# Designs tried in a protein design chat: VH-VL binders against q8ixk2r445to577. Part 21

Target 1, 133 residues: q8ixk2r445to577
Amino acid sequence: FFGMLQNKGLTDYCFDYNPPDENQIVGHQVILYLCHGMGQNQFFEYTSQKEIRYNTHQPEGCIAVEAGMDTLIMHLCEETAPENQKFILQEDGSLFHEQSKKCVQAARKESSDSFVPLLRDCTNSDHQKWFFK

## First folded at step 12 (VH-VL)

Design t1
Fold by OpenDDE, fold request of step 18:
Structure t1 (fold): chain C 133 residues (1-133), chain A 121 residues (1-121), chain B 111 residues (1-111)
Amino acid sequence: as target 1 above (133 residues)
Amino acid sequence: QVQLVQSGAEVKKPGASVKVSCKASGYTFTSYWMNWVRQAPGQGLEWIGEIHPSDSETWLDQKFKDRVTITVDKSTSTAYMELSSLRSEDTAVYYCTREGKYYLSYAMDYWGQGTLVTVSS
Amino acid sequence: EIVLTQSPATLSLSPGERATLSCRASQSVSWYDISYMNWFQQKPGQPPKLLIHDASNRATGVPSRFSGSGSGTDFTLTISSLEPEDFAVYFCQQSYSTPYTFGGGTKVEIK
């Protein structure tokens, strides 16, 4: 699966990553932004290693969850996907993070009109359901 | 003016299939989710599934996953719902309905006139 | 799935009276300040008509006598003063989680 990763519940919002430095793409948080289908900042790939890969840049980035955090941060992809980079896009659309046993939910950023994907306890909310477009 | 015009009433035998059409006009067909909802005689409303015409992304109620196929024809702005292995319990009025867009939400704002599907031996 | 329970099943009133309809969800259908609850009106032989979306917003063309309120699990549709054309069946519907579900309906009939 590849393309824009869109949320079911949050109308027309997609995973979005735009690093400040194109030559240093890791270390920043993945956000949600209106799906526009332009550029490369909304293109992701779900791989056989269960990675959500940001492969429009070299070296390629993979979304990871750091210890004790609930945010999605871009790390470098590794030959063998580390545990904190493994996600399961389930049949019901839920995006499950294996290590934390939590689901990725579209959330409103605190004191802001912006949105971010955050790890939350898994529910049946459409805000935890995602699909590639 | 948004309009959803559905195909005519159907009478089917148990085990047969039925395909209902819904022609949309008055808006950009490929920009809005299209839902299918049914209503048995004198009963409530039951959601069947939805499809996004731009790429045919489809979501179904699991109870229908093995019997329902929802499709679209973008060239004619028409959505279809095919239900197979019909049973008497499938007798109902079937509606297509568009989900309008609001701030961070959707709502079924326009409905077709409904298509009665009668399943009887 | 989320179960919606409407009450009462039937409401017998006269024109000019206030109607209060309840819809209770088996779980919260709210996300922050947005409640994914909608209300529909249905008359015999017609499809449902959207009245209220997101708990409290009147759809286009809906008279001001219709109002919606509530959050979380408890929602209310109010008709401040019934008009003859308001006697119909009213359904609540949640769009918080697929599969989308509807309440059993409340029939507002003339006394």
Scores: ipSAE 0.931, ipTM 0.961, lowest interface PAE 0.4, mean pLDDT 96
Fold by ESMFold2, look of step 12:
Structure t1 (fold): chain C 133 residues (1-133), chain A 121 residues (1-121), chain B 111 residues (1-111)
Amino acid sequence: as target 1 above (133 residues)
Amino acid sequence: QVQLVQSGAEVKKPGASVKVSCKASGYTFTSYWMNWVRQAPGQGLEWIGEIHPSDSETWLDQKFKDRVTITVDKSTSTAYMELSSLRSEDTAVYYCTREGKYYLSYAMDYWGQGTLVTVSS
Amino acid sequence: EIVLTQSPATLSLSPGERATLSCRASQSVSWYDISYMNWFQQKPGQPPKLLIHDASNRATGVPSRFSGSGSGTDFTLTISSLEPEDFAVYFCQQSYSTPYTFGGGTKVEIK
């Protein structure tokens, strides 16, 4: 799949990656932003290795979760996808992180109208359901 | 003005199929989820599923998954729901309903007039 | 799937009285400060009409005598002063998790 990765529960919110420096794409957090499809911030590729890849620039970025953490951050993609970069987009729309055995959920940053994807215990909430557009 | 106009009533025998249409006007058809909901006579409401017309992304209640097909025709701004292998308990009014966009949510804010489907032996 | 239980099944009141309708969900339907519970009015021979979205927000054109409240699992629709045109069946509906589900309804009868 290639396109915008949209949340089922929130009105028109998509994965978005907006690093401070377009040439230093590693180490920053993925956010959720209103779906617009303009520029390159909202386009991701879901690969056969179960990666969520940000490949609008070289070198390519892959979404990862570091051990013991719940935030989705950009790492460099590797030849063989590391376990912390593997996500299963299931038929029910859940986005399952294999290593942690948790699901990606839309979350609200404290006291704000800013949103991020975070790992949480899997539920059937629409906030844990995702699809490519 | 948002309007959803559905096809007319149908009488069917058990085992047949029915296809109900829903013509949308007064808004950007491809920007809003379209839902199908049914109501048996004197009974409550039952959600069947939804489709996003822009890309045909669909979500169905598992109870209907093997018998229901929901589609759209973007060129005519029309949604369709087809229910196969009809049984007498499928007798109901079938509604299309649009989900409007609200703060961090969707809600079924406009409804078609309903289509009565009667399944009788 | 989430079961919604409405009470009472029937509410018989006079014009001008306050109506209080209850809806209980089998699990929380709240995400942060948003509760994904909606209320619909249905009059005989008509489709449902959206009254309240997200627990407490009146839909466009809905009179101010209608209000919604609650969070988590317990929700209330209140009609502050019942008008003759408020005779109808009222349904709650959750949009927290597919499949979306409706309560069984509360029939409001004008005495």
Scores: ipSAE 0.835, ipTM 0.928, lowest interface PAE 0.7, mean pLDDT 93
Fold by OpenDDE, fold request of step 18:
Structure t1 (fold): chain C 133 residues (1-133), chain A 121 residues (1-121), chain B 111 residues (1-111)
Amino acid sequence: as target 1 above (133 residues)
Amino acid sequence: QVQLVQSGAEVKKPGASVKVSCKASGYTFTSYWMNWVRQAPGQGLEWIGEIHPSDSETWLDQKFKDRVTITVDKSTSTAYMELSSLRSEDTAVYYCTREGKYYLSYAMDYWGQGTLVTVSS
Amino acid sequence: EIVLTQSPATLSLSPGERATLSCRASQSVSWYDISYMNWFQQKPGQPPKLLIHDASNRATGVPSRFSGSGSGTDFTLTISSLEPEDFAVYFCQQSYSTPYTFGGGTKVEIK
């Protein structure tokens, strides 16, 4: 699967990553932004290694969850996907992070009109359901 | 104005299939989710599934997973709901309904007139 | 799936009276300050008509006598003063989780 990764519950919001430096793409948080299909910041790929790749750049980035965190941070992809970069896009649309055993949920940033994907306990909420568009 | 015009009533035998159409007009067909909801006589409403016409992304109630196919024809702005292996319990009025967009949500704001599907031996 | 329970099943009132309809969800249908609960009005031989979306917002063209409230699991549709045309069946519907589900309906009938 590839393209925009859109949330079911949060109307027309997609995974979005726009690093300040195109040559240094790691270390920043993936956010949610209105799906626009322009540029490369909303193009992701779900791979056979269960990675969510930001592959419009070289070297390629992979979404990771750092220890003790609930945010999605861009790391470099590795030949063998590390455990913290493995996600399962399940049949019901839920995006499950294997290591934390939590689901990716569209969330609102505190005191902000911005949105981010965060790890939360898995529920049947459409805010935890995602699809590629 | 937004209009959803559905195909006419159907009478089917058990085991047969039915395909109901819903022609949309008055809005950008490919920009809104289209849902299918049915209502058995004297009963409540039951959501069947939805489709986004732009790419045919589809979500179905698990209950209908094996029997329902929702499709669209973008060229005619028409959505279709096909239900196979019909049973008497499938006798109902079937509605197509558009989900209007709000700030962070959507709701079924326009409905077709409904299509009565009668399944009887 | 989320089960919606409406009460009462039937509400017998006279024109001019206040109608209060309840809808209870088996689980919360709220996400932050948004509650994904909608209300529909249905008259015989007609499709449902959207009245309220997101718990408390009147749909376009809906008279001000209709109002919605609630969050979490408990929601209410209020008709401040019933008009003759308001006697119908009212359904709540959650859009928080697929599959979307409807309540069993409340029939508002004339006393």
Scores: ipSAE 0.931, ipTM 0.961, lowest interface PAE 0.4, mean pLDDT 96
Fold by OpenDDE, fold request of step 16:
Formats: structure tokens, C-alpha cells, sequence
Structure t1 (fold): chain C 133 residues (1-133), chain A 121 residues (1-121), chain B 111 residues (1-111)
């Protein structure tokens, strides 16, 4: 699967990544933004290694969850996907992080109109369901 | 004006299949989710599934997973719902309905006139 | 799936009276300040008509006598003063979680 990774519950919002430096793409948080299909900041790929790759840049980035964190941070992809970069896009649409055993949920930042994907306990909420478009 | 015009009533035997159409007009067909909802006589409403016409992304109620196929024809702005292995309990009025957009949510704001599907021996 | 329970099943009232319809969800259908609960009106031989979306927002063309309130699991549709054309069946519907589900409906009938 590849393309925009759109949330089911948070209408018309997609994974979005826009690193400040295109030559240094790691270390920043993945956010949610209106799906617009323009540019390369909303293009992701779900791989056979269960990675969510940001492959519009070289070297390729892979979404990871750092220890003790609930945010999605861009890391470099590795030949063998590390455990903290493995996600399962389940049949019901839920996006499951294997290592933390939590689901990726569309969340709202306090006191702002911005949104981010966060790890949360898995529920049946459509805000934890995702699809590629 | 937004309009959803569905195909006519159907009478089918158990085990047969039925395909209901819903022609949309008055809006950009590929920009809105299209849902299918049914209502048995004198009963409540039951959601079947939805499809986004732009890429045919489809979500179904699990109970219909093996019997329902929802499709679209973008060239004619028409959505289809096919239900196979029909049973008597599938007798219902089937509605197509568009989901309007409301910032961070959807709501079924326009409905077709409904298509009665009768399953009888 | 989320189960929606509407009460009462039937509400017998006269024109001009206030109607209060309840919808209870088996779990919360709210996400922050948004409640994914909608209300529909249905008359015999017609498809449902959207009245309220996101718990408290009137759909286009819906008279001001209709109002929605609630959050979490408990929601209410209020008709401040019933008009003759308001006697119908009303359904609540949640759009918080697929599969989307409807309540069993409340029939508002003339007393």
C-alpha cells in the first residue's frame, strides 16, 4: 500500500511530514494535515516489513516510536526493520504498533487546531482506523 | 441541487443476487462518500457499507462482508450495491445516501428515494 | 458495534407541545468537543431526513424548533413546539465507529 494515509474518523486528514531540512529528514514528529495530494509530504508506503516509509526522500525514512513516547517520529529505515518501526494495518482499518501493543489514533493538540497521530490503547474508534488513498 | 436517484423495485428468489443502482447528480461525485443503508418493513435502519468514488475505498459491516459488493462508475456518477445469496430477511428498502462534510465529521445529508427489494419464494 | 437505545419507543403528543427524545449509546461517541451523533426524521414512504449532525447542529433548512444536545453517551432531540408536520419517526445514528449504527427510533404520534 502507498499514497496518502488517511484517517477514517478525523475527516479528510492524512499523515503529513515536512522536515525542516530535506537533507536531514529524521528526528521530527509526523503530524496530521488536510489531505491535499500535493507535494511529497503526504506520500507514504506500507512495506512487507510492516514499515511506514517516507520514501520520497533519500535516504528513506521510516516512522518509529521511541521508548516511552506516544508520538510518531521519523527515523532512517534499516535493512531489517527494527521492532519500534513495525506496524500492522489490520483488517478493520486499525493501525497497530507491535512493540507498544497500542493503536495509532488521530489526536488533537490542546489549544490548537492542529492534529497528530498518537499511540493510544486500542479501541473501536474510527480515529484509530486508517486507509491509503 | 443534489439528487440521488435509485433503480426500481426488485423481486428476487432466495439464493439469487440483486444489484441496486444510485445515480448521483448536483455535486462532485468523486468528492463524497456514498453509503448504503437498508430498512426492513416496519423496522429500523441498518448500515451496510460505504464507498469513496474517487478510489473505491470501501468499508462494510462485517455481517455483509461475504455477500455485498459496493462499486461505482465514475463516468456515470453511479454507485452500485450488489447483494448475493439473498434471504427472506434481506427484504427491505435499500437506500443510498451521501455523506456531507462538516469540518471533522460526516453526516448523511442526502438520500435516494429507496429501492424495495423483496425476497420471496 | 455501538448500540443506540432510543426512548420512548412511542411519544404521543398534541400540536404545540414540547417533545423530548432520548438516545443512549453503549459507549461514548465523543472525540474531544465533537460528538458523532446525528438525528433523522422519517415519514412514511420517504427516506430519512437529516435533522441534526454532530449532536447539536441543525442541518440546512431545519426549523429552529428542532434542537439537539448531549455528549458522551446521552443525547437528546428536542422539538420545542410540535407542528403537524413533525409527527414522524425519529432515529439517532452514530458516526463515531464503523459499522455505523442507528437507534430503534421514536415514533412521535398525535395524541
Amino acid sequence: as target 1 above (133 residues)
Amino acid sequence: QVQLVQSGAEVKKPGASVKVSCKASGYTFTSYWMNWVRQAPGQGLEWIGEIHPSDSETWLDQKFKDRVTITVDKSTSTAYMELSSLRSEDTAVYYCTREGKYYLSYAMDYWGQGTLVTVSS
Amino acid sequence: EIVLTQSPATLSLSPGERATLSCRASQSVSWYDISYMNWFQQKPGQPPKLLIHDASNRATGVPSRFSGSGSGTDFTLTISSLEPEDFAVYFCQQSYSTPYTFGGGTKVEIK
Scores: ipSAE 0.928, ipTM 0.960, lowest interface PAE 0.4, mean pLDDT 96
Fold by ESMFold2, look of step 15:
Structure t1 (fold): chain C 133 residues (1-133), chain A 121 residues (1-121), chain B 111 residues (1-111)
Amino acid sequence: as target 1 above (133 residues)
Amino acid sequence: QVQLVQSGAEVKKPGASVKVSCKASGYTFTSYWMNWVRQAPGQGLEWIGEIHPSDSETWLDQKFKDRVTITVDKSTSTAYMELSSLRSEDTAVYYCTREGKYYLSYAMDYWGQGTLVTVSS
Amino acid sequence: EIVLTQSPATLSLSPGERATLSCRASQSVSWYDISYMNWFQQKPGQPPKLLIHDASNRATGVPSRFSGSGSGTDFTLTISSLEPEDFAVYFCQQSYSTPYTFGGGTKVEIK
């Protein structure tokens, strides 16, 4: 699958990656932003290795969650996907992180109008449902 | 002036299929989820499923999954719902309804007039 | 799926009286400060009409006598002073989790 990765629950919010330095794409957090499809910040590829790749730039980035953390961070993709970079997009729309056994949920950053994807215990909420557009 | 105009009433025999149409006007058809909801005579409302016309992304209630097909024709701004293997308990008024966009949510803000489907043996 | 239970099934009231309608969800339908509970009015032979979205927000053109409140699992629709056109059936509906579901309805009828 390739395109914008949209949240079912929030009105028109998509995965977005906009690192502060365009030359340093590794180590920053993925956010949620209004879906617009302009530029390259909202296009991701879901691969046969169960990666979510940010591959419109070189070097390619792969979304990861570090052990004990709940934030989705950009890492460099590897030839064989590490366990912390594997996500299962299930038929019910849930995005399951294999290593942590948790689901990706749209979350509100503190009391702001900023939103991020975070790992949470899996639920049936539409905020844990995702699809490519 | 959002309008959803549905096809006319239908009478069907058990085992047949029905395809209900819903023609949208007065808004950008491809920007809003379209839902199908039914109501048996004298009873409450039951959600069947929804489709986003831009890409045909579809979500269905599990109990209809094997019998219902929801589609769109973007060129005519028309949504369709087809229900197969009809049974007498499928007798209902079938509504199309679009989901409007609100702050961090959607809500069914405009409804079609309804299509009565009668399944009689 | 999330079950919505409305009470009472029937309210028999006179014009000018206050109507209080309850909807209880089998699980929370709230995400942070947003509650995904909507209210609809339906008159015989007509489609439902959206009154309240997200627990407390009136839809366009809905009179101020209609108000919604609640969060989590418990929600209320209030009609502060019933008008003749308000005698109808009212449904709650959750949009928190597919499949979306409706309550069984509360019929507000003239006493």
Scores: ipSAE 0.843, ipTM 0.932, lowest interface PAE 0.7, mean pLDDT 94

Design t19
Fold by OpenDDE, look of step 15:
Structure t19 (fold): chain C 133 residues (1-133), chain A 121 residues (1-121), chain B 111 residues (1-111)
Amino acid sequence: as target 1 above (133 residues)
Amino acid sequence: QVQLVQSGAEVKKPGASVKVSCKASGYTFTSYWMNWVRQAPGQGLEWIGEIHPSDSETWLDQKFKDRVTITVDKSTSTAYMELSSLRSEDTAVYYCTREGKYYLSYAMDYWGQGTLVTVSS
Amino acid sequence: EIVLTQSPATLSLSPGERATLSCRASQSVSFYDLSHMNWFQQKPGQPPKLLIHDASNRATGVPSRFSGSGSGTDFTLTISSLEPEDFAVYFCQQSYSTPYTFGGGTKVEIK
């Protein structure tokens, strides 16, 4: 699967990654932004290694969850996907992070009008359901 | 004003297929989810599935996964629901309903008049 | 799926009386400050009509005598003073998670 990764509950919002420096693509947080289908910052791929890959840049980035965090951070992809980069996009649309046993949920950023994907307890909410567009 | 106009009543034999249409007007067709809901005689409401007309993203109840196909024709602002391998228990009034957006959630705010599908030998 | 249980199944009242309808969900349908519970009115031979969305918001054109309340798993539709045209079947519906589900309905009938 590849393309825009859109949330069902938070309609019209997609995974978005736009690092401030194109030569430094890791270490920043993945956010949610209105789906626009333009540029490269909303193009992701779900791979056979269970990665959510940001492959429009070289080197390629993979979404990871750092220890103790609930945010999605871009790391470099590795030959063998590390545990903190493994996600299961389930048939029901839920996006499950294997290591944390949490679901990726569209969430409102605190004290902001912005939205971000966060790890939360799995509740079957449509805000935890995603599809590629 | 928003209107959803459905196709006429259908009478089918078991094992046949039926395709119900729902023509939308009075709003931007590609901006709202279109849902299909059915109601057997004297019974409650049962959600079948939904489709977003902009890209045809579809979500179905697992109960209907193998028998229902929901599609849209953006050029005519028409949604379709096709149910195959019909059974007597599929006899019901089938509704299309627009899922309008309210704040960060949706509600089925407009409904078609319903289409009676009768399945009998 | 989320199961919605409505009670009572039938409510017999007279015009002018207060009607209180209950809908209980098998799990919470609240997301932050939103409760994804809706109420519909249905009369014979007609499609359902949206009354309340997001637990407590009246849909356009809905009289003020209709009100919704609740959060989490327990929700209530209240008709403060029944009008003759209010005798109908009322359904709750959750939009928290697909598959969307409806309650079994409460029939408000004239006593």
Scores: ipSAE 0.808, ipTM 0.928, lowest interface PAE 0.6, mean pLDDT 94
Fold by ESMFold2, look of step 15:
Structure t19 (fold): chain C 133 residues (1-133), chain A 121 residues (1-121), chain B 111 residues (1-111)
Amino acid sequence: as target 1 above (133 residues)
Amino acid sequence: QVQLVQSGAEVKKPGASVKVSCKASGYTFTSYWMNWVRQAPGQGLEWIGEIHPSDSETWLDQKFKDRVTITVDKSTSTAYMELSSLRSEDTAVYYCTREGKYYLSYAMDYWGQGTLVTVSS
Amino acid sequence: EIVLTQSPATLSLSPGERATLSCRASQSVSFYDLSHMNWFQQKPGQPPKLLIHDASNRATGVPSRFSGSGSGTDFTLTISSLEPEDFAVYFCQQSYSTPYTFGGGTKVEIK
């Protein structure tokens, strides 16, 4: 799939990647932002290797979760997807991180009005359901 | 201003199919989820599923998964629900309802007038 | 699926009285300070009408005598002083998790 990765529960929120250093695409956190489809910040590819790729820029980035962490961080894609970069988009809309056995959820950032995707124990909440637009 | 106008009542035999239409006006059709909900005579409400008209993304209650098809025609701002292999238990008023956008949430804020589908004999 | 249990099934009251309607969910429908429980009014021969969204927010044009409260699994709809037009069936509905579900309804009728 290719497009905006939208959360089912939050009104018009999508995965967004806006690194503070335009010269380094990797190492920063994926956020959630109002879906708009302008520019390249909200377009991702879900690959046959179960990667979520940010491939509208070079070098291509792949979303990962480092061991023991819950944040979704941009890494460089590899020829064979590492385990920490594999996500299963399940039939019920859940986005399952294989290595951690947890699901991606929309989460409030530090009591702000901002949201980020984080790993959490899997639930049936629409806040853990995702689809490509 | 927002209006949802549904097609007229239908009488069907068991095993047939029905397709109910819902014409939207007074808002940007492609920006809001459209839901289908039914109500058997004298009974409560049952959610069938929803579609986002912009991309036709659909979410269905599993009990209807193999019998229901929800579609849209963006050019006419019209949503459709088709229910196949009709049974007498499918006799109900079928509503379309849009989800309005609220603070970090959605809610079914406008409803069509309802379409009575009767499955008899 | 999330089961919503409304009580009482019927509430017989006079105009001017306070109505308190309960809805209990089989699991929490709250996400942070958001509670995804909605309330609808339905009169015979009419579609449902949204009264309250997200537990406590009145929909446009809904009189202030209607109020909602609760979080987690327990929710109430209160009509502070019943008017003749308020005698109807009231449904709660959760939008926390698909499939979305409705309660069985509380009929508010004239005593």
Scores: ipSAE 0.816, ipTM 0.924, lowest interface PAE 0.8, mean pLDDT 93
Fold by OpenDDE, second read of step 15:
Structure t19 (fold): chain C 133 residues (1-133), chain A 121 residues (1-121), chain B 111 residues (1-111)
Amino acid sequence: as target 1 above (133 residues)
Amino acid sequence: QVQLVQSGAEVKKPGASVKVSCKASGYTFTSYWMNWVRQAPGQGLEWIGEIHPSDSETWLDQKFKDRVTITVDKSTSTAYMELSSLRSEDTAVYYCTREGKYYLSYAMDYWGQGTLVTVSS
Amino acid sequence: EIVLTQSPATLSLSPGERATLSCRASQSVSFYDLSHMNWFQQKPGQPPKLLIHDASNRATGVPSRFSGSGSGTDFTLTISSLEPEDFAVYFCQQSYSTPYTFGGGTKVEIK
């Protein structure tokens, strides 16, 4: 699967990544932004290694969850996907992080009108359902 | 203005299939989710599924996953709902309904006139 | 699925009276300050008509006598002063999670 990764519950919001430096793509937080389908900022790929790759030129970035965190951070992809970069996009649309055993949920950023994907306990919510467009 | 016009009433035997159409006009067909909802006589409303016409992304109630197929024809701005292996309990008025877009949500703001499907031996 | 329970099943009132309809969800349908609860009006032989979306927002063309309130699991539709054309069945519907579900309906009938 590849393309825009859109949230079911949060109307017309997609995964978005815009690093300050295109040549240094790691270390920043993935956010949610209105789906626009333009450029590379909203293009992701779900791989057979259960990675969510930010589709750019080499080196490729893979979404990871750092220890003790609930945010999605861009890391470099590795030859063998590390445990903190493994996600399962399930049939019901839920995006499950294997290591934390939590689901990716669209969430409102504190004290802001912005939105971000966060790890949360898995619930029956469309805000935890995702699909590629 | 937005209009959803559905196909006419159907009478089917158990085990047969039915395909209901819903022609949309008055808005950009490929920009809005189309839902199917049914209502048995004198009963409540039951959601069947939805489809986005731009790429045919579909979401179905698991109850119908093996018997329902939702499709669209973008060239005619028409959505279809096909229900197979019909049973008497499938007798109902079937509605197509568009989800309007609001700030952070959708709502079923326009409805077709409904299509009565009667299943009887 | 999320189960919606409406009460009362039937409400018998006279024109000019206030109608209060309840809808309770089996789990919260709220996302922060947004509640994914909608209300519909249905008359015999007609499709449902959207009245309220997101708990408290009137749909286009809906009279001001209709209002919605609530959050979490408990929601209310209020008709401040019933008009003759308001006697119908009213359904709540949640759009928080698929499969989308409807309440069993409240019939507002003339006394």
Scores: ipSAE 0.727, ipTM 0.911, lowest interface PAE 0.8, mean pLDDT 95

